# VH-VL binders against Sushi domain-containing protein 2 (SUSD2): the designs that were tried, part 4

Target 1, 195 residues: Sushi domain-containing protein 2 (SUSD2), of Homo sapiens (Human) (q9ugt4r445to639)
Amino acid sequence: RLASAFGDPHFVTFDGTNFTFNGRGEYVLLEAALTDLRVQARAQPGTMSNGTETRGTGLTAVAVQEGNSDVVEVRLANRTGGLEVLLNQEVLSFTEQSWMDLKGMFLSVAAGDRVSIMLASGAGLEVSVQGPFLSVSVLLPEKFLTHTHGLLGTLNNDPTDDFTLHSGRVLPPGTSPQELFLFGANWTVHNASSL
Below, E stands for the ipSAE of ESMFold2; O stands for the ipSAE of OpenDDE; V2 stands for 0.75 times the mean of E and O plus 0.25 times the DockQ between their complexes.

## First folded at step 2 (VH-VL)

Design p04 (from p01 with heavy chain R98K D99E L100G Y101S S102W S103L G104R W105D Y107G F108M Y110V; framework fv_spartalizumab)
Fold by ESMFold2-Fast, scan of step 2:
Structure p04 (fold): chain C 195 residues (1-195), chain A 121 residues (1-121), chain B 113 residues (1-113)
Amino acid sequence: as target 1 above (195 residues)
Amino acid sequence: EVQLVQSGAEVKKPGESLRISCKGSGYTFTSYWMHWVRQATGQGLEWMGNIYPGDSDTNFDEKFKNRVTITADKSTSTAYMELSSLRSEDTAVYYCAKEGSWLRDYGMDVWGQGTTVTVSS
Amino acid sequence: EIVLTQSPATLSLSPGERATLSCKSSQSVLYSSNNKNYLTWYQQKPGQAPRLLIYWASTRESGVPSRFSGSGSGTDFTFTISSLEAEDAATYYCQQYYSTPLTFGQGTKVEIK
């Protein structure tokens, strides 16, 4: 099961629902109680090649932790299109090797443009650069069925409940653009929960 | 019904300061950018700056930096634009305008009625 | 600063005629990440605030009559009124939201004969 977030940012949930949420701040992409998996992303204006800021927002960082694993953050490097990887808030170097075996996850990097993370549960993330923003894909094995929440939706083979709020309330099919923005804002990360 | 209501017309002398208010209603004030746009007599539209009331983030056209201040009061759903060191060239109709939703990243879908400002000695 | 140039300055037509307005950008307003053009069109009648008609270069705002349309990509954009009505007499402005500062064209005045 694949879910993605990319561009301005566009989201594709695990059940295939497409939507756009142009937030500003940190948001929960995915929470899965089964393994205590948390994936959070930061959305902010980008910087174009001519040095100006984009009017819209996109993802510029993503952080992940599963249970008691290490915390890994992947972010856009300041003023470059490259990626920077942080392990428990410390910047990592991949100049001498393309992979690391960390607590609870395996990490690999290709030429500063693509980062792959495989978690102990079999969940995976792929992060790449797309223009001034990140493209993030999340792959979940079938055992996560009925155990996900967040912007990437409730994985249960039923797209009608993909817009589930943190409280458990479901926005109905045909949700308006105004209500969809409230769905996105509802998954804001507060300081105490930030990775 | 989404509405933006601006303060009334102003007559100012060169060197004075201007303060215009824009009160929003019928929508979540903190969730949409508020722009300030002016139109000099018989001329086109000129963007001055904007504010996101949710976090007070602002952007300005460089030609107005150090003269313009844009603020927002969440408790009253009111945005303010202050312009200092007024010149006769600042004679214009000043508009506030709400941006469409963050989801659409586009234009200004609701506008205030405009505030006529005359700067003369 | 992105400069938008509109032409013609004034267009005088009879009811039922097609109005074609041009807007040219000094640099591309096509955003590579989503392949969308960050360009809008507004209508302004004398003594009134502008009204949003078209966003994303070609998407019509809710409630806007079908006779209004937009087209183009990158640097060259066109706004069309397929069959001009008396109430369409106004000045039309293009505006980019690709980068700050946001900028408007100088406007095209549409007059009904």
Scores: ipSAE 0.000, ipTM 0.454, lowest interface PAE 16.3, mean pLDDT 81

Design p05 (framework fv_spartalizumab)
Fold by ESMFold2-Fast, scan of step 2:
Structure p05 (fold): chain C 195 residues (1-195), chain A 123 residues (1-123), chain B 113 residues (1-113)
Amino acid sequence: as target 1 above (195 residues)
Amino acid sequence: EVQLVQSGAEVKKPGESLRISCKGSGYTFTSYWMHWVRQATGQGLEWMGNIYPGDSDTNFDEKFKNRVTITADKSTSTAYMELSSLRSEDTAVYYCARDFGTYYYDSRGFDYWGQGTTVTVSS
Amino acid sequence: EIVLTQSPATLSLSPGERATLSCKSSQSVLYSSNNKNYLTWYQQKPGQAPRLLIYWASTRESGVPSRFSGSGSGTDFTFTISSLEAEDAATYYCQQYYSTPLTFGQGTKVEIK
């Protein structure tokens, strides 16, 4: 099942719900207790080629860890442009090869500044550049059914509970833009778990 | 009711620093952008920067970036703008203003403004 | 930086006449996600802070009289006062909040004869 976040940012949940949330800060895209999978993203204003900052926000970094795996962050490179990949907070080089076999994950870089991550569980992430922001896609195997929480929704074949808060409270379909912002803000990353 | 109340008028000499406060009341201070705008005598409005008090995220116009500092104190619902290395060209009325929208999608511009702080910089 | 150009600089009219003010943007302020123009109009009277009149180019702020209206999209915007009243004497500013730095036009001064 695919879920994605891109642009200003637009979100498409695993059950197909579409919404927009212009957050500022770090947010839980996905957490799944089944494998202790955590995917977090940073949302902030972008910088366009003319130096103009966007008023809208988008994703500028995404970080992932599953269980006791390595921690990988993919971010926009402020100094050089394009993507940077960090392994446990150290910048990686792909000058001599386009792939790395890490603890608990396989990582590869393809043409067009595209980074792919495959985790031991079979979960996958694909990160690319879209204008001043990142485009992030997450693929989950069926074994994650009923085991996901976060901005990308509850994968259970029922889109009516995709706006589930950290408390377990569910916002109904047709939620207002203000309530949708509160949904997004509810999934803010706590300081101690920030990457 | 929503109110933004600014600190009083200032008279400064070139090279000094300025610090203006803007106290918000009647709304959730940490959920709205606070902007700083100035207006020189007989001139138009000039945006200086903003802050989101909930996380202290700030944005600035490049011309002020090296001289302006914007901060917010959540406990007192007060935003501050400090401008250093003052010049005669900094003589203006300085306003704080609230952005209506809690988020970009629903942002509507500056629905409430402070009363303004008159600043005179002269030798 | 988005530059807003207002015209005319000054407009002198009698009560009951229509005032038409122009604001032109150096680039589009239309947000594709919600199809709204991030362009506002403010009224400023001497000695006072500006007052929000129109947002999203054409939506009237609550409490603003119906004689005030806005129109336009992308880069070309118009602000209209359909029948001027004495209390409408003020300088009117357009502002874009599409991208930082936020910018204002230079203002149009409306004088009542």
Scores: ipSAE 0.000, ipTM 0.477, lowest interface PAE 14.6, mean pLDDT 82

Design p06 (framework fv_spartalizumab)
Fold by ESMFold2-Fast, scan of step 2:
Structure p06 (fold): chain C 195 residues (1-195), chain A 125 residues (1-125), chain B 113 residues (1-113)
Amino acid sequence: as target 1 above (195 residues)
Amino acid sequence: EVQLVQSGAEVKKPGESLRISCKGSGGTFSSYAMHWVRQATGQGLEWMGNIIPIFGTANFDEKFKNRVTITADKSTSTAYMELSSLRSEDTAVYYCARDSTYYGWGSPYYYMDVWGQGTTVTVSS
Amino acid sequence: EIVLTQSPATLSLSPGERATLSCKSSQSVLYSSNNKNYLTWYQQKPGQAPRLLIYWASTRESGVPSRFSGSGSGTDFTFTISSLEAEDAATYYCQQYYSYPWTFGQGTKVEIK
């Protein structure tokens, strides 16, 4: 199943719930204990072509690791307006190859500055540029049913528990803006080096 | 609901080694970090170290370096703490405790929500 | 290492009274990126393992009575029991998870008369 985060940032959970969370910092998009899958994203103000910061925030970087795999980060490149990819914090070059077979994952860069990552479990991630921010899509195979947590929700064919805090507490349907910000903030990553 | 069950009381002589187990029940044991905390009689709590099973990494208070080893067996949902070259000062109750939150790259908030019952260790000649 | 200093060492009060406990850190445990304080409070009754009461300095753990609260930021933290009950007799510890090694305060013993 497919979940996404893009724009201001707008989120669509695996069970189809739509919401916006205008965070500033690092956040857990997805955690799945089944395979020790972790997907984290950085949200910050964008930079427009005239050099000014946007009023809202959006995703500017995303990082993924599954089990003991390599750690891959995809971020907006300074000045170029495109993407750059880091492997264990080292910038990768795709001048001679458009793909890499890494520990626990397959990585490819396609025309249009789009990065695709396929993990050993069959989970996938697609990252592209949309204006001053990233557009991120996560695909999970059926075996992840009932095994997900984070901003992209609980994949269980029931959208009523998509706003689950990492403590296990579920925010009810019709949650207030204050509680929704609590949901977003509850999935904050405090370690800047983990980005 | 997760429960942590520790191995039984130990009586040791100075110079010997101690090995304590902590078995998690229910849930995905390897997804959470496991901590070891000790408490000498009438004293406060002292953090010894932790292990993050998914990475195989352990962190220690420097005062225990070269003496402490923390391991985990994911197949049995059991964490172990070994303390070597025992001294009388190592007499204490030893607790294992779990992080409340699944450990990702950097735990968003790592605090200990579930504790074992404790293992009493006496070191005397 | 971060040193946590608790005061008072012992607090002896009657049921219904307010208990106020202090925890001071040798350096800030406030993380600027998420504006969160990495400070917990645990309750330990004789012969028992510690029990988590408060995390992130002020957030109450599920199942913990509302009479328990935490406040403060940076280096100065307070734990309050608004109306003491007999079952609250215990030693209370603050603990930081801002940086390794994790450290605990020396504890405040709350006695009920």
Scores: ipSAE 0.000, ipTM 0.431, lowest interface PAE 16.9, mean pLDDT 80

Design p07 (framework fv_spartalizumab; at its last look DockQ between E and O 0.03; V2 from the best seeds 0.00; counts 0 for: pae O 10.2 > 2, placed apart)
Fold by ESMFold2-Fast, scan of step 2:
Structure p07 (fold): chain C 195 residues (1-195), chain A 121 residues (1-121), chain B 113 residues (1-113)
Amino acid sequence: as target 1 above (195 residues)
Amino acid sequence: EVQLVQSGAEVKKPGESLRISCKGSGGTFSSYAMHWVRQATGQGLEWMGNIIPIFGTANFDEKFKNRVTITADKSTSTAYMELSSLRSEDTAVYYCAKLRYYSRGYPFDYWGQGTTVTVSS
Amino acid sequence: EIVLTQSPATLSLSPGERATLSCKSSQSVLYSSNNKNYLTWYQQKPGQAPRLLIYWASTRESGVPSRFSGSGSGTDFTFTISSLEAEDAATYYCQQYYSYPWTFGQGTKVEIK
């Protein structure tokens, strides 16, 4: 199953629900207790090529860890569209290496300024640049069915519970954009759990 | 277990195009990279490129740039390698290859049976 | 592009003898952060696809006989068959997966007398 976040940012959950949420801060895209998988993203105003700030927000960084794996962060470099990859908060160089076998994950930098991360569980991420923001895709194998939470929804073949709050409370289908903002805000990362 | 099955032998004339298929089995087709490697008669192995099917991300050896296209169809678990502007030097056995687990490194532990391609006038 | 050079081109040995094959890389394939060498060895018999024997320079693939081993670091690698069997007649290739493009050595042909 594929889920994605891109643009202003537009989200597509694992069960196919579409929504937009213009947050400012760090948010949980995905948590899965099955393997202790955590995917977090930062949303903030972008910087246009002429140096001005965008009206809306989008993703500018994404970080991932599974169990006791290394922590990898992919972010916009120089705020102009290039990608920078950090391993346990240290910047990586890809001038000599395009493939890396890290603790608990596989990392590849491909043509077109794309970063692919594959985790020991078979879960994966692809990160690319889309204008002043990141485009993020998350792949989950079927063993994660019923084990996901966060902005990318509850993977269970039922889209009606994709807007599940951290408390377990479900917002009904057809919630307003104003109420979807509350859903997004509910998945804010607190400092103690930040990657 | 994963099995890779390739399309049959091809005979082509210089300047024509070639399209070879590689059908995977098992549930890992979409998430693991499919690679293409060729071997001219009596010569060594030559890596051509790869694709990660779920993302459509592809990489190529620079010498094949502008002639090679690698695509994948997730619904049929089939990857394709297309090579244009064929030359006699493209006469080779073409293999698709895949790795089993990311945590073990990136060797090719699954190989197709090979597709013999002859380019002659 | 990383160039792998194998030697010798051909080895002709009797059953029970030790075969030693060399693979030299133009650049280090050792990743300092995990201390792993991104180098593999394959066996190829005529008319067949290659078979994986060794990965990470020295780790033997499941089902591969213990007489096959790999060693080395950085730029200099060795593949050894401790006691040659008739079924071991094949061409052996080293490959690096440290950096794109992935590259192979030119191969060492092992013949049984």
Scores: ipSAE 0.007, ipTM 0.528, lowest interface PAE 9.9, mean pLDDT 80
Fold by ESMFold2, look of step 3:
Structure p07 (fold): chain C 195 residues (1-195), chain A 121 residues (1-121), chain B 113 residues (1-113)
Amino acid sequence: as target 1 above (195 residues)
Amino acid sequence: EVQLVQSGAEVKKPGESLRISCKGSGGTFSSYAMHWVRQATGQGLEWMGNIIPIFGTANFDEKFKNRVTITADKSTSTAYMELSSLRSEDTAVYYCAKLRYYSRGYPFDYWGQGTTVTVSS
Amino acid sequence: EIVLTQSPATLSLSPGERATLSCKSSQSVLYSSNNKNYLTWYQQKPGQAPRLLIYWASTRESGVPSRFSGSGSGTDFTFTISSLEAEDAATYYCQQYYSYPWTFGQGTKVEIK
């Protein structure tokens, strides 16, 4: 199954629910206890040519760890407009090679300025540039069915529980824009859980 | 547990094309790169290329001068290697290989049984 | 292309002896950012696919007997069988996965007298 986050930022959950949440900060896209998989993203406003912030936000970084794997962050590069990859907070260089075999994961930098991450569980992430922001795709093998939560929803073929709060409370389908923002804000990353 | 089953032995003439399948079973097909390695009789091992099925990313040794194509079909859990414009020097055993579910590195962990290919005029 | 040169070409030893195999790389296979050597050792018996023994130059694969070990860094690597057993008769290959194309050494054949 595929879920994605892109644009300002627009989310498509594993079960196909669409929503937009333009918060500012770091957010949980996905947690899966089955493999201790954690995916977090940073959302920031864009900068206008006149130096002011836009009102809307988009993804500028994504970080992943599974179990005791290395921690990988992919973020927009300041000067080139491409992607920068960090291993445990240290920038990696791909000038000598287009891939890295890491603890618990494999990275590949591919055509179109894409970064692919394969995890030990079989889960995968693909990160690319979309305008001033990132586009993130998450692919999960079947064994993750019923084992996910976060902004990308609960993978269980039932979109009515995709808006599940951290407490376990489920917001109903057709939730107002104000309650939908509460759902997004409910998945804010706090200091102790930050990757 | 992961098993890799390759298509059977082939006899070819120079100028023909070769297409070898490698069907994976157990675990997920998409988890790690699938590699192709060949070995001529009495010779060492030669890496040909790989593919990362979950993303479709392929890498290959350019010494094959655009004769090699490596693909994967996730729906059938099968990787393919095609080698065109065959020469007698392409006579070899061809292996597919895949890293296990263990997360400690990307060495070749599982190997197919090998496909013997003979190219003779 | 990184060339791996193995020596000796053939070792003929008795059971219980220590086998020492060398693999020299034309370029370093140590990646500075993670401090790992991208080098493996394989065992291959006639008619069989290679069997992984050692990866990251010195890490033994699960289920591999402790008599097999690897060491070295950068360009110079050593594979050791501490006490040779009859079943260890095989050809041993080093292989680098630092840069494309991935390459193998030409092999060292270990024979039991």
Scores: ipSAE 0.006, ipTM 0.546, lowest interface PAE 9.2, mean pLDDT 79
Fold by OpenDDE, look of step 3:
Structure p07 (fold): chain C 195 residues (1-195), chain A 121 residues (1-121), chain B 113 residues (1-113)
Amino acid sequence: as target 1 above (195 residues)
Amino acid sequence: EVQLVQSGAEVKKPGESLRISCKGSGGTFSSYAMHWVRQATGQGLEWMGNIIPIFGTANFDEKFKNRVTITADKSTSTAYMELSSLRSEDTAVYYCAKLRYYSRGYPFDYWGQGTTVTVSS
Amino acid sequence: EIVLTQSPATLSLSPGERATLSCKSSQSVLYSSNNKNYLTWYQQKPGQAPRLLIYWASTRESGVPSRFSGSGSGTDFTFTISSLEAEDAATYYCQQYYSYPWTFGQGTKVEIK
């Protein structure tokens, strides 16, 4: 099942719910206790090609870890228009190699603007540059059913519970923009758990 | 062509420390994971750990985690494996190896010539 | 850790015969995402470093004779020498690199009569 986050930023949950959340900070896109999968994203104002800062925020970095795997962070390169990949907080160079077998991960980089991460669990991520922001797609196998939470929702074929707060409280469909903002803010990454 | 050249044979006493070097040539040292594998006489192969030189991060078999240190000097393209608190059971040939995994993506496998280590009282 | 168990411990055959070696893993070494088995087969002769023969369970390394092959998936793997030659006398090891720590099988010694 596919979930995505892109643009300013727009979210499509695993169950197909669409919403926009433009908070600034680091947020939990996905957590799954099944494999201790964690996907986090950083949202910041973007810089357009003309040097102007965007009014809204977008994803500028994505970090992923599963269990005791390596930590991979994909971020926008500073004004280069490309991507930087960090392995355990160190910048990784792909000048001579486009793929790498990591601890618990398979990493592939294409054309400097797309990164694919395959996890041991079968989960996958694709991060690409789209304008001044990142686009993130998360693919989960069926075994993750009912085992996910975060901004990308609960994978259970029920879109009515996609706005589940960290507390377990479920906001109803058609929630107001103000409440949706609170929903997003609710999934702020705590400093101690930041990847 | 990648070549791995290891340091010479070692004779140690129990309790001492061992440090073996492995110098790489003919490739991008920093982009490869350097692995260490040992083999006691007449026994099988045993993976000890590896290092990614560009990051300095290492992985270890839990068996050696508290005794082994793997480092790399990118400037000299040399990896090091240090094993402390040596025991007679550590007597073996130690190999460094660059395997396909964490390599530059070519279907090649490179091994050092091996370093014979003897631990005896 | 993933434990690899090879069998038999020793295999004694005549030139021209078929050698079949087994390697069983305690858990699957198959990446579902790329459908590759992270298993290799090495040949080692006395006094020499191991030589890579097969990787990803069934892909033959360049320069390796066609008589060497690998098969299997998940937890059960087979290494085959279709027609033994005298030079094939060696110990063969399987190794997994699916997860750390990487591990080797205990080896199968192939002897030529």
Scores: ipSAE 0.006, ipTM 0.527, lowest interface PAE 10.2, mean pLDDT 89
ESMFold2 (binder alone), look of step 3: mean pLDDT 89; pTM 0.920

Design p08 (framework fv_spartalizumab)
Fold by ESMFold2-Fast, scan of step 2:
Structure p08 (fold): chain C 195 residues (1-195), chain A 122 residues (1-122), chain B 113 residues (1-113)
Amino acid sequence: as target 1 above (195 residues)
Amino acid sequence: EVQLVQSGAEVKKPGESLRISCKGSGGTFSSYAMHWVRQATGQGLEWMGNIIPIFGTANFDEKFKNRVTITADKSTSTAYMELSSLRSEDTAVYYCARELYDYWTSGYMDVWGQGTTVTVSS
Amino acid sequence: EIVLTQSPATLSLSPGERATLSCKSSQSVLYSSNNKNYLTWYQQKPGQAPRLLIYWASTRESGVPSRFSGSGSGTDFTFTISSLEAEDAATYYCQQYYSYPWTFGQGTKVEIK
């Protein structure tokens, strides 16, 4: 099942729910206890080529770890405008190589503008650049059914509970823009849990 | 093939409320947002607000806050716009228009209703 | 809110002439993430609802004649009718869908001499 986040940032959950959340900070896109999978993203205003800030916020970094795997972060490279990949907080070079076999994951870079990550569980992550922001897609195998939570929703073939808070409280369909912002803010990453 | 049919003309007095309907036919009602736009005689177009039926959320221009209510009934594929505390300045033709909302991006208004003439005078 | 300013207010032209209409935005309607301009152009004839002609600043709606075109990016947009036909007499509006509230320009009236 596919879920994505891109642009303003616009989110599409694993069950197909669409929403927009203009946050500022670090947020949980996905947590799955089944494999101890964590995907976190940073949202902030973008910078256009003329130096002005964008109208809203978008994703500028995403980090992933599954169980005892390495921690990989993909972020916008402020100085070059492309992608920068960090392995356990150390910048990686792809000058002479386009792939890496890491602990618990396989990572590849295509033409320097797209990063693909395949985790041991079969979960996948694809990151690309769209203007001043990242476009992120997450693919989960069927075994994750009923085992997800975060901004990308609860994968259970029922979109009515996609706005589930960290506490387990469900916001009903028809959630107001104000409550939708609270849903997003509820999935804020605390410093101790940051990847 | 998608058509939007609006309710008939209204004549109101200042202080009254109006309710206009916009019925969609053809296509999936839940797959688009419904917008309300008005136009006073000889004037330009003015956006009032929209509703996204799949989410149940409505957005409004600040000028109409506390006077406008936009709702939708998915079972009848009908959107409604209610405007309270009518003033003579609310005399206009009111249009509904659909925005096809895609999974990956919002869209633009492509199909418009025929318009509802509203006259507010004492 | 985003303010759209159209010019000129009125164009009076003969059939076969080129019509050029301007729309200027108070802030950019170019969304850098997808490199799209959130701007449309509508045609409105007296007593009728607006008709969509151009979306994404330059994409022509299905069924719209090729003489109609749009161009521009960011804050400066142009709508062109390459060879004016009698049936093109109408008021033309630009409209942004970049941010709420959505806003329209005040319109340019195209008249046939």
Scores: ipSAE 0.000, ipTM 0.437, lowest interface PAE 17.1, mean pLDDT 80

Design p09 (framework fv_spartalizumab)
Fold by ESMFold2-Fast, scan of step 2:
Structure p09 (fold): chain C 195 residues (1-195), chain A 123 residues (1-123), chain B 113 residues (1-113)
Amino acid sequence: as target 1 above (195 residues)
Amino acid sequence: EVQLVQSGAEVKKPGESLRISCKGSGGTFSSYAMHWVRQATGQGLEWMGNIIPIFGTANFDEKFKNRVTITADKSTSTAYMELSSLRSEDTAVYYCATSYVRYESGTFYFDYWGQGTTVTVSS
Amino acid sequence: EIVLTQSPATLSLSPGERATLSCKSSQSVLYSSNNKNYLTWYQQKPGQAPRLLIYWASTRESGVPSRFSGSGSGTDFTFTISSLEAEDAATYYCQQYYSYPWTFGQGTKVEIK
């Protein structure tokens, strides 16, 4: 199953629910206790080529770790407009290396500033640049059924519970933009848990 | 444990196209990167390219630019390599090989190899 | 493109002798962030697909006999068979997975007298 986040940012959950959340801060896109998988993203106003701040927010960084694997962050590069990749908070060079084999994951960089990550569980991430923001896609194998939480929803073949709060409370279908903002804010990353 | 089975030998004429399949069994197919390596008679090994099936992304050696296509079908656990505009120099044994993630070391290298497909390009 | 150069081209030895094979890289395959050398060694017997023996320059693949070992770092690598057996007659290839395109050395043929 595929879930994605892109643009302003627009989210598509694993069960196919669409919503928009213009947050400012760091948020849990996905957590899965099955393998201790964590995917976190930073949302903030973008910077246009002329130095002007965008009116809306979008994803500017995404970080992932599964179990005791290395921590990889993919973010928009300052001044270049492309992607940069950090391994345990150190910037990686890709001028000659088009891929890295890391602890618990494989990472490759493709033409067009696209970064692909495959984790030991078979979970995968693809990160690319879309204007001033990141576009992020997450693919999960079937074994993750009923084991996911976060902004990308609860993978269980039931879209009616995709807006599940950290407390376990479910917001009903037809949730307003104001209520969706609360859903997004509810999945804020706390400093102690930040990747 | 992963086992790779390749399609049978091919005899082609110059200018034709080649398509070889590599079917994986055991483990999770999508957890692997699939590579294609060839070996001309009496020569060494030559890496052609790879695909990461979970993403559908493929990489290849620049010398095969616009001639090689690598694809994967997750539903049948099968990877494919197509090579067009065949030349006599493409006569070789073609291998598929897979790299998989080892959680404790996080490594990809050629763990499993197919049996090889002999390709002869002649008139 | 990283070029791997193997030597000697052919090595002819008797059972029980030590075989030492060299692989030199045109650039370093040591990745400083994880301190690992992105180099492998494969064994290929006539009519067979290659078999992985060593990865990360010195780590033996599961099921590979202890007589096979690898060493070296950066640009200079060595593959050793401490006591040759008849079944070790094969061509041995080093390969780098540091950057695309992945490349192999030209091979060293080990013959048993």
Scores: ipSAE 0.006, ipTM 0.536, lowest interface PAE 10.5, mean pLDDT 81

